# Designs tried in a protein design chat: VH-VL binders against Indole-3-glycerol phosphate synthase (trpC). Part 11

Target 1, 261 residues: Indole-3-glycerol phosphate synthase (trpC), of Aeropyrum pernix (q9y8t7)
Amino acid sequence: MRDSFLQKAIASAKDRTSLLEEIAGNCSPKPGRPSLSSSIREWVYRVGGAVIAEYKRCSPSAGAISTLDPVSYVQATRDASAAYSVLTEPNWFCGSIELIPYFARYKPVLAKDFIVSETQIRIAACMGASAALLIMEALTPRELQELAAAASRYGVEVLVETPDASHAVEASRLAPGSIIGVNSRDLKTLRVDYEAMLREVSKAREQLPGEVILVAESGIDSPDKALKAFKAGAQAILVGTAFMKNPQLREKILAELLQIP

## First folded at step 16 (VH-VL)

Design y4 (from y1 with light chain F60D)
Fold by OpenDDE, last read:
Structure y4 (fold): chain C 261 residues (1-261), chain A 121 residues (1-121), chain B 112 residues (1-112)
Amino acid sequence: as target 1 above (261 residues)
Amino acid sequence: EVQLVQSGAEVKKPGESLKISCKGSGYSFTSYWIEWVRQMPGKGLEWMGEIYPGDSDTYYEKNFKGQVTISADKSISTAYLQWSSLKASDTAMYYCARLEDWTEPYYFDYWGQGTLVTVSS
Amino acid sequence: EIVLTQSPGTLSLSPGERATLSCRSSQSLVHSSGYTYLHWYQQKPGQAPRLLIYKVSNRDSGIPDRFSGSGSGTDFTLTISRLEPEDFAVYYCMQSTHEPYTFGGGTKVEIK
């Protein structure tokens, strides 16, 4: 039977995990990694919202996004970003786990991949990651719980990516203390749906405990859209493609936030 | 912009081999299934098979299995449809298309312009 | 395999008239996900097919609102509310709910 993209991505991740296990050696998580949640809360307190700048050179839908190197990207974004999201998936996102150490020198790093194993989390932590992405649609509830627990053992925070408010609430129950992300796609086209994201973020915020950090992950490509996401109830926004194409967008977003009385 | 560009028209004789191509651009070629569709002269559309260029996973419609070979070279974002020995009945327009597929079976959202294959003595 | 039967085979109409095309499936096209993967394609003479409607009733980008899709289960309809000259073409329904993917035989909308 033909596999969907997500199925193939998961399969690939499993294969990579096996390879990592073979070469993991004496890898142990590095101590003293900064907290993603703490950074987000600090930015929320200071300016009303946090930005997670995502370094993503490729994507399935767009293909090649940008050839911008990590150094240039960090120089353009570090002063106005709460954290970095680093794609480590190599096949479709042109990512690498080897990217994490560099970004980790500057900000808390969210390791972003199709994480399906504890090994992936452990290795990410060894590389200096502060947090790891768990995609709810890629995992069973049990797997999500297990991986979240594993992350906790390694001192790695978890961002659970969810498609809607209902799943967000469920994720918060399955993985207590996790950061919740909403990444909405149009069910019709499977494309990023910004408006849907806003609706779901708003709904999620109404239902989630106040202490739960909510991240808007979809379709933000302007200061206006960023502000709307914050207004909808997100404490942080994750911006990838837009920042890769225009890293200075982060400064513009910050400028707008600072104008809010 | 997503584009699928197919190779030019072919005029062949029965028994000859043929390999036609479909080049994708404007998206991640390795992330989407490429579909092949046959349209005989004056007839409808027939799904032939598909390939996932990322890992070369391939499926054929039962009537085309063993009759054609679908392959891909991801290094140049190109999918292929080939015959080892053409028949007159292979005369048709051949289209490649991209399948929109994330978590569910979806639809052919982009099409190549088609390659006309004429097989005659 | 799923057999899609389109009717009529040919529809002769004048510009401005309403066109109603039928596509009937040999079995339900409701997927386990709850969605129905029945799509419509337009093929103009000498051109490749173009996606018109996806998942029964959703117009693809750039498709005019005079095109609409409806139906459920095994019976589906493409409606062109007011035919424009550029709408004269062959229309195919396609299902992707079940493997293998299959097309209908097509309905030719021709000018009267």
Scores: ipSAE 0.451, ipTM 0.799, lowest interface PAE 1.2, mean pLDDT 93
Fold by OpenDDE, fold request of step 20:
Structure y4 (fold): chain C 261 residues (1-261), chain A 121 residues (1-121), chain B 112 residues (1-112)
Amino acid sequence: as target 1 above (261 residues)
Amino acid sequence: EVQLVQSGAEVKKPGESLKISCKGSGYSFTSYWIEWVRQMPGKGLEWMGEIYPGDSDTYYEKNFKGQVTISADKSISTAYLQWSSLKASDTAMYYCARLEDWTEPYYFDYWGQGTLVTVSS
Amino acid sequence: EIVLTQSPGTLSLSPGERATLSCRSSQSLVHSSGYTYLHWYQQKPGQAPRLLIYKVSNRDSGIPDRFSGSGSGTDFTLTISRLEPEDFAVYYCMQSTHEPYTFGGGTKVEIK
């Protein structure tokens, strides 16, 4: 049977484990990494919302997005960002685990990859990651629980990416204390749908405990869309492609937030 | 902009070998399946097979297995369809197409312009 | 393999008329995921096929709203509410629910 992209991505991630071990060895994460959740909460308190700036040079759908280097990106985004999301997947996203240390000097880092093993989490933590992405659709409930537990052992927070409100609620139960992300697709087309995301964020916020941090993932390319996401109930937004193409967009988002009484 | 550009028309004789190409651009070539479809003169569309350029995973329709070879060079975002020995019955238009695929199989969303292959004595 | 039977083979109509094209599957096209992967393609003379409708009823980008798809299980329909001159072409249904992927025999919509 022909494998889907996700299946292939997972398989690739498994195959890269040895390479990660070559890079980082049997490292043990050291304490003292900043908290993603704390940073988000601080920004919510200060300005009403947090921006997670994603560094992503490529994607499956877009191909090459930008050649902007990490230094230039950080210089443009750090003052208006609560955290960085760093793609570490090398094949489709042009990412690298070795990008994490640099970003970690400035902000809490979310390591984004197709994470399917404890080793990936450990090594990300060794590199300085504060949090790791778990994709609900890529994992069984048991796997999600196990990986979340592993993350906890290393002092790594977890952001669980979910497709809708119902899954968000389930994720919060499977991985208590995790940050919940919503990245919705149209139910008919299965394409990324910003409007669907907003609806699901709103629904999720209504159902999730108040202490659960909710993140609107992707699809945001304007201050207006950002504000709508916050209004829908997201404490944070994750912005990738738009920031890569226009890093100054973060300042515009912040400016709009600051105007909210 | 997503584009698939195929190589030009071919006129061949029976017994000759042939390799035609399909170059993708405007997206991550290694992230999507490339499909090959045959259309004989005045006839309908026939799925031949597919390749995932990222790892060269390849599948064939049973009637085309062993009759053609599908390959890809991801370094230049190009997929290939080739024959070791052409037959007159291979005369047809050949299309490449991209399959949108994420978590499940979807559909052919972009097509090449086609390559006409004529095999005659 | 799944056999898709399209009918009629040829449909002769005038501009402005309604066109109804049928595609019948030898087996249910409902995927285990719950989605139905039946699609429609338009092919004009001398051109490559173009995606028209995907997953039964979704118009691809740039496709006019006069095109609509419907159906379920094994019976599907493409409807052109009011034929425009540029709509005269061959239309193929295609399924990707089951391997191998298969096409219907096509329906030629020609000018009367």
Scores: ipSAE 0.421, ipTM 0.786, lowest interface PAE 1.2, mean pLDDT 93
Fold by ESMFold2, look of step 16:
Structure y4 (fold): chain C 261 residues (1-261), chain A 121 residues (1-121), chain B 112 residues (1-112)
Amino acid sequence: as target 1 above (261 residues)
Amino acid sequence: EVQLVQSGAEVKKPGESLKISCKGSGYSFTSYWIEWVRQMPGKGLEWMGEIYPGDSDTYYEKNFKGQVTISADKSISTAYLQWSSLKASDTAMYYCARLEDWTEPYYFDYWGQGTLVTVSS
Amino acid sequence: EIVLTQSPGTLSLSPGERATLSCRSSQSLVHSSGYTYLHWYQQKPGQAPRLLIYKVSNRDSGIPDRFSGSGSGTDFTLTISRLEPEDFAVYYCMQSTHEPYTFGGGTKVEIK
């Protein structure tokens, strides 16, 4: 009986949370955390789309992505970013919950990890996160509902990452008021595929109420791809590896957004 | 680019020990299962077992369990296949491969070049 | 464990001809996720195997469109619509739906 990658990640998250719960005790969420959804809507109104800049030092597929420090990354990205997505998972992504306070000084922070416990959500909010990632594939429908309810109690918004439009619609039903992300996986291959992501974003936009914020994730490495994701119906894009390798890409994306009425 | 580079060919006698290697680069070595596959002369491919270098979790196909040892040294991104006492029937080409995986195993996407092991008197 | 039976053992064909390779599984390869993890590998003489087709019908990056896969459940087919000189090799099916992972015995495609 071997464990899949996701099973290993979930087990690691449970172990990390148990240790943190013992050490951190009963911390309280930071006051004055800004709203991720409000920031996204503000950018959509002003320029037609929002950019979530992801700080990710490592990944399984790429290994080490960049040694760019948080200070330099924020300096290069903050003026045109609606929010930060901050990896807090230490084993595969070289992240840390200790990164959250720095990024939270500047923008709403999405804490990105394998979240399986409301303790993780509470601790992220203690560190200053405005939102937390829930991965639909990692959770039963009941677990998704319970974690979304817990997030609401801590004043933490939820981004539910989904593999396709049908799951996006289900996630919106299970966790009303959540931000919905579509990962750029090919439905047939399950590999990252920008064209598959565009198709599923378009399908999700058609089926979801207009007030639901839709985020296009992964595979966006050029201004043209960013523009097409917004035209497909995403209100926000999440850009990771491309920004870690070239933070100035953000300015180029903003320039393309300004070309659209 | 992802690469798996295996150690060179070996000529051994029955009863000798041997440890062959598979070094991964271009990705996070500790994040993927490494598979070992045997191909006997003129024969097909046989899965031998696997290791997750991140935590050393290891599984063997039933006929290879107890016959070989699979291990890894994550500090140098290297997996190993070893025998304590070689037999002439161990003469084969040995491949390492990387498993693509998320919620379940998918396929072996990258292969090493192979290590030929010849065991003869 | 799952036995994959490939037929024929050898196909002797000329360049330009159509090759049809069969792989039959002793059990269904439909995973509980709904996906079928049946894959095809090509092995040229003196080389490591190379992934051609994954999950029945999906070509790996860089694989020519003359290669196609089909099938369901227990019966699968690899088709090469028009053989090129570089296509003469041994082809293996492989399943990862069930542990232990298993390979078929191979089909050698050779020049007539």
Scores: ipSAE 0.546, ipTM 0.810, lowest interface PAE 2.4, mean pLDDT 89

Design y4 (from y1 with light chain F60D)
Fold by OpenDDE, fold request of step 20:
Structure y4 (fold): chain C 261 residues (1-261), chain A 121 residues (1-121), chain B 112 residues (1-112)
Amino acid sequence: as target 1 above (261 residues)
Amino acid sequence: EVQLVQSGAEVKKPGESLKISCKGSGYSFTSYWIEWVRQMPGKGLEWMGEIYPGDSDTYYEKNFKGQVTISADKSISTAYLQWSSLKASDTAMYYCARLEDWTEPYYFDYWGQGTLVTVSS
Amino acid sequence: EIVLTQSPGTLSLSPGERATLSCRSSQSLVHSSGYTYLHWYQQKPGQAPRLLIYKVSNRDSGIPDRFSGSGSGTDFTLTISRLEPEDFAVYYCMQSTHEPYTFGGGTKVEIK
């Protein structure tokens, strides 16, 4: 049977890891990286919610999203963002690990890739990443645990991306202290489903301890959708394509948050 | 907007070689399988094979294996279907289509406009 | 390979009438994932096929409500509740549950 995209993405990540191992021995994680979780909590306290601004120039589904350079993006988003999510996957997302240092100058950075090895996490840390993405659907429970533990050793926080509330709870158990992200897809269409995300975030919030940070990751492209996500129980929202196309959207979201008594 | 644009109609003689093209746009060309489908005159649709432009992984239906070659140039987002020696029986409409594939075998969601190949003496 | 048998071969109807098209599979199309990958395509004369229904019952974007898909296992149906003039075409079912992908023989919906 032909390999799915996810399988190919994982295979590619493994190949890249092998290459990285050649230089990993010389890699020393940067100390004193800011905490993603702390930043999120600060923003929640201050304005009621945190925004993670994602820098993503390409995607499999959209192809090229935007040619906006990192400098322009940061200029537009810096004042109203708690953190940056940086795509480092080079093949389909036009990302690069080399992007992390620049963003890390301004905000905590979440390194987003198909992370399947400790080496990837270590290199991300060396570049200045505060956190790394672990995709539950791409990993076995054991792999998730091992990678989360590895991240901890490097002082890297983990955001576990999950499809629903049940998986969110499981992720929390497998990787204690991790940030939980909900990225829901419609079971019929398998496309990103914002409404499903809201429901699952709400369910997850009900089941998870209060100290667990929930991140809404699906299909937020308006201030209204952002606010609904916060109301559903998310402490943070991750916005990618919408910010790439319209970075000023972040300011609009912040403006709405500030109007909430 | 996702689009697949195929090369123009071809009129050939038996024994000649031919290479037709399918160019994708509006999405990541290297992230989706490209499918080739044959439709002989007045007949139904037949799956011929597929290619993943990202790594050139290729599969053929058993009846088309060795009869045609599927390839791709990811630098220009183009897939190809070629014959080394055409037969009259190769006369047909040829379609390329995109297969959406994330974790499951999906469906042909976008199609090219087709390339008519006529092979006659 | 999976053989998809469509019936009838030709369906002659008038605008406004209900069309029921059948697609029968030689084997179950339930994938190990639990999903059923049976799809319907519409092809008008001189045009490329167009996706109508994917995974048995999901309408693709822009497809009118008069089109609906149903079925399970080996028996599937495409229904056009009220035929519009633009609906007269050939309809193909396709499965992608099993390799190789296969199409039905098609049903031609023509004007009576």
Scores: ipSAE 0.435, ipTM 0.790, lowest interface PAE 1.2, mean pLDDT 93
Fold by ESMFold2, look of step 17:
Structure y4 (fold): chain C 261 residues (1-261), chain A 121 residues (1-121), chain B 112 residues (1-112)
Amino acid sequence: as target 1 above (261 residues)
Amino acid sequence: EVQLVQSGAEVKKPGESLKISCKGSGYSFTSYWIEWVRQMPGKGLEWMGEIYPGDSDTYYEKNFKGQVTISADKSISTAYLQWSSLKASDTAMYYCARLEDWTEPYYFDYWGQGTLVTVSS
Amino acid sequence: EIVLTQSPGTLSLSPGERATLSCRSSQSLVHSSGYTYLHWYQQKPGQAPRLLIYKVSNRDSGIPDRFSGSGSGTDFTLTISRLEPEDFAVYYCMQSTHEPYTFGGGTKVEIK
């Protein structure tokens, strides 16, 4: 039977983890990793919102996005960023676990991958990651709980990516203390849908305790969209493709975001 | 912009071989299934099969299995449909399309322009 | 294999009239996810099919409001509220809930 995209991504993640374990052995999480949640809360306190800048060289939908090196990306983005989201998935996103150290020396790093194993979390932390992505749609409720517990044991925070407000509330219950992301797709197109994301962020904010950090993840490619996401109730926004594709837009967005009240 | 560009029309005789192409651009070609659909003259659409270019995983509709070969060359972002020995009944328009999926198959979101294959003595 | 039966085979109508196209499935198209993967495509002469409606009732981007879809389980309908000259075409339903994917036989909407 044919495998869905997520099934292929999960299978690839298992294969990659086996190889990484052979190469890295039983490495220990790097000490002194900064807190993603603390950085977000600091930015919210200071300016009313936080930016997570995503380093993504490719994606399924866009193909090749940029060959911009990590150092140049950091130079362009660090003043406006509370954290980095670093794609470590090599097949579809052109990422690598070895990218993490380049970013971790400057800001907390969210390791972004199809995480299905404690080993992936441990190895990301060995490279300096402060947090790991868990995709709710890729995991059963029990798997989500078990991986979140494992992350806690390694001193790794979790961002749980969810498709809507009801799943955001459920994720908060299943993985207490986690950061909750909303990455909504249009029910009609199945494509990333900024307007749907805004609606679901607003609904989630109403239902979640105020201390839960809520991240808006979908389609934020302009300063106006960033400001509207914060107004809808997000404490942080995740900005990816727009930052990678257009140097002038990238600089303009960052300048506008630094002015966030 | 996502595009699927197919090779040009073919006029062939029964017994000849043929390989037609579908080149994808504007997205990660290896990340999506490519579907093949036949439309015989004056008839409807028939799903023929599919390939995932990233790993060459392929599936055929039962009536087309053994009748055609679906393949891909990921280095040039191209999928292929080929016959070793054409029949007059293979005269049709052939489309490629991209499958959108996440946890399950959704729908065909982009289509090639079609390749007309005419097989006549 | 899922058989999609479209009716009528041909609709002969005038511009401005309401068109109602039927698609019936031999089995339920409700996926284990809870969604129904029944879609509608439009094909004009000499062109590739174009997605109109996905998952029963959702218009694709750029599709006019006069197109709407409805139905559940095994019975589905495409409605064109007021036919425009550009709407005279063949319409196919398609299901991706079950492998193999299958198309209906099509309904040709033609000028009376």
Scores: ipSAE 0.542, ipTM 0.801, lowest interface PAE 2.2, mean pLDDT 88
Fold by OpenDDE, last read:
Structure y4 (fold): chain C 261 residues (1-261), chain A 121 residues (1-121), chain B 112 residues (1-112)
Amino acid sequence: as target 1 above (261 residues)
Amino acid sequence: EVQLVQSGAEVKKPGESLKISCKGSGYSFTSYWIEWVRQMPGKGLEWMGEIYPGDSDTYYEKNFKGQVTISADKSISTAYLQWSSLKASDTAMYYCARLEDWTEPYYFDYWGQGTLVTVSS
Amino acid sequence: EIVLTQSPGTLSLSPGERATLSCRSSQSLVHSSGYTYLHWYQQKPGQAPRLLIYKVSNRDSGIPDRFSGSGSGTDFTLTISRLEPEDFAVYYCMQSTHEPYTFGGGTKVEIK
């Protein structure tokens, strides 16, 4: 039986565990990493919303996105970003775990991969990650709970990526204290659906406790879309492809936020 | 833009070998299954098999298993369909297509233009 | 394997008329996920097939609204509300719920 992309991605992640161990060994995460949640809250307080700038050079759907190097990306985005999301998956996203230390010098780092093991979380933390991504659709409820608990032991915050409001609520229950992300895809085309994301963010915000940080993850490529996401109830937005192509977009988003009375 | 470009028409004799190609662009070639479909002259579409270029995982429809070989070179984003010994009955149009999938298999969303293979003595 | 039976084999109509194409499956096409993976493809003379409808009723990008799909379980229908000259082609249904993937025999929509 053929495997889906997600299944293959998970399998690949499992296979890469040995490589990660080779890179980082039996390391122990060091204390003192900045908090992703704290940074988001600070930006919300100051300007009404936080931006997580994602460094992603490739994707399955787009192929190659940009060859922009980390230095240039940080120079363009660090003054207006609350955090960095760093793709560490090497096969489809052209990422690397070794990218984390550089970004971590400047902002809290969210390590993004198909995380299915405690080892991945530990090593990400050793590299300087403040948070780790857990994809709800890739994990059983038990696995989600276990990985969230592991992250906590290492002082790593968790962003649980969910497809809709219902799952967001469930995720918040399974992983208390986690940051909740909504990444909606068109159920018909499996493409990122911005409008769906807005609807689900709004629904999620209505149901989630106020202290839960909600992140909009889908299809933001303009200041207007960013503002709408914030209005829908997101405290933070995660912007990838758009920032890779136009890092200055962050400044435009910030400018718009500052104009809100 | 997603595109699948296939190699040109082939005219062969029975017993000859043949390898036709399908090159993908505009997306991550290693992230999607490539499907092969046969259409004999004046007939319908027949699924032959598929390959995942990322790891070369390959499956065949039972009637095509052992009759053809599906392969891929991910370094050049190209999938292949080949015969070791052609038969007259292999005369057909051959299409490659991309399978859109994430968690479940979905549908063939993009197609190559087809490669006409004519086998005659 | 799943057998998809399309009817009629040939449909002769004039531009402006309504076309109704049937696709019946030998087994339910409802996947364990709850979705039904029945799709429609259009093939014009001398061209490659093109995705028309996916998952029973969803039009692919760029497909005119005169095309619609419906059905459930084992019975599916493609409807062209008002035939345009460019709509005269062969239409295939395809299922991907069960392995192996299979196509219907096709319905040729020809000009009367």
Scores: ipSAE 0.442, ipTM 0.794, lowest interface PAE 1.2, mean pLDDT 93

Design y4 (from y1 with light chain F60D)
Fold by OpenDDE, look of step 16:
Structure y4 (fold): chain C 261 residues (1-261), chain A 121 residues (1-121), chain B 112 residues (1-112)
Amino acid sequence: as target 1 above (261 residues)
Amino acid sequence: EVQLVQSGAEVKKPGESLKISCKGSGYSFTSYWIEWVRQMPGKGLEWMGEIYPGDSDTYYEKNFKGQVTISADKSISTAYLQWSSLKASDTAMYYCARLEDWTEPYYFDYWGQGTLVTVSS
Amino acid sequence: EIVLTQSPGTLSLSPGERATLSCRSSQSLVHSSGYTYLHWYQQKPGQAPRLLIYKVSNRDSGIPDRFSGSGSGTDFTLTISRLEPEDFAVYYCMQSTHEPYTFGGGTKVEIK
C-alpha cells in the first residue's frame, strides 16, 4: 500500500537525520536560550495571552504561502509576539534549520519539523531553539517519551501537538512539563477545523492541570478568533498562514487583548 | 484555487506514441498523489494508476501495468500519462485527479477537465 | 480487488421526486484506521466527475443539502431528497480503502 503524506514526511525526516548525524555529534547546545514557557507566562500575565508567530513559507495544502523574508517578518511581528515558530522542514514547508539562529536573536524559537529523532532535537538546540515540536500522531507513546526526555537533556522545551482533548491529557502524562498544543484537523475533510479546535481546547483546559500551558494551533486568522481561543482556555495561540499574509494582524490581536481587563 | 489542467484532445492512429499532461496549480504539487482515470465511450470510470510527484513513487492498476507509463515533472507541477504504441481500444477520455491525503488514503477532490484520445485507422 | 455494485443501473424520475441510489461492496470498506473511505461522484454529460460526498456521509463544499450519504460496512446509499433539473446525471461510488481504488458501474438518473 502506498504511503500517506505523514508516512512520507516521517521517512524524509529520518533520511535527513541520517545525513545530519555527524553534525549533531560535533555540536553543543547553545547555553542561555530563553524559555518558551516563561515567555508565554509573562505575556499571559501582562496582556492575558501569548502569540507565537509562525514563519512558514509553504505548506502541503496551500503550496507557496508568501515570499516574505525573515527580516521583514520579524520587523512586523517582534514587538507583539512572545515567540517564533520556525518551520525547518524543507520539502513541503520550504523551511530550513538555518533560520533558527536568526529568529532566536529576538524571541524564543520553537523548531517545527517532523521530529522523529534525538539528532533533530540536538541540532535544533545547537542552532538556538528553545523548544521543539513533537507531533503525537507521528510518534508512538514510547517514542514521544524518549524524545521528550532527550529534549530535557539538551535544555529544550517540548510542545506536543495533539488533535483533541483526550490526546492532550495523554500527552501531558507521557511528557510531563511539556507545552500542549491542540491542532484540530478534521479527519473527514483533512482540513483545519477552527471550531473543533475551540471545543477541544475548552475540554482540554478542564482536564489538564492548571500549570500546563495550552496552545491553540488551528485556523486563527482574525482578532476575534484569537480572543475566542484565549477565552476557551488557551494561554497561547500559534498563528502561521495569517501572519505570513498579514504580519500586522499581530498588532490588531494585541490591541484587542489590551482592551480586556 | 486548486486546479488541474489537462492537455488538449488527441487524434492518433494505431501504433503511434502519445503523451498527455496534467498540470496542477494552487497547491503543493509534490504533496499530493495524482491519479489517472480512464473512461471509455459510454462506460464507467476506471482507475489506472497514480504518482507521488514528490518522490515519483508510482503504482499501476494491474490491467494498465506495462500498458502505460505514468510520470511527473515536479519542476513544472505536471504529471504525464503516455503510451508507446496506441491501440484502437485506447480510445477514451482520460482524467487526472488529486488525491486528498494526510494520514490515510482519502478521496479524489479535484479533477482535470479530461483529455479525449481517439485512436482510429 | 473490491467490486462495487451500484443499483439500479438507471433511475427514471421526475423533478421533485426522491432518488435513492445503492452501492454495495464485495467486502467491508472499513479501513484499519476505523474510517470508511467510500465516496460519491456526480458526472454530467461532457464534464469531469465532481465530488459530492466523501467518507460515506460528508458533503463536499458547495454541495446542496438535498444530497446525503449513508451506510456502513458493505452497503451504502446516496439520497437526493428532491430532484432538481440539474441533478439528472450519472452517479458513481468509489472506494479508496483498499488498493486498487475502484469505482462502481454508475447509476444514471434520468428524467421520466
Scores: ipSAE 0.466, ipTM 0.797, lowest interface PAE 1.2, mean pLDDT 93

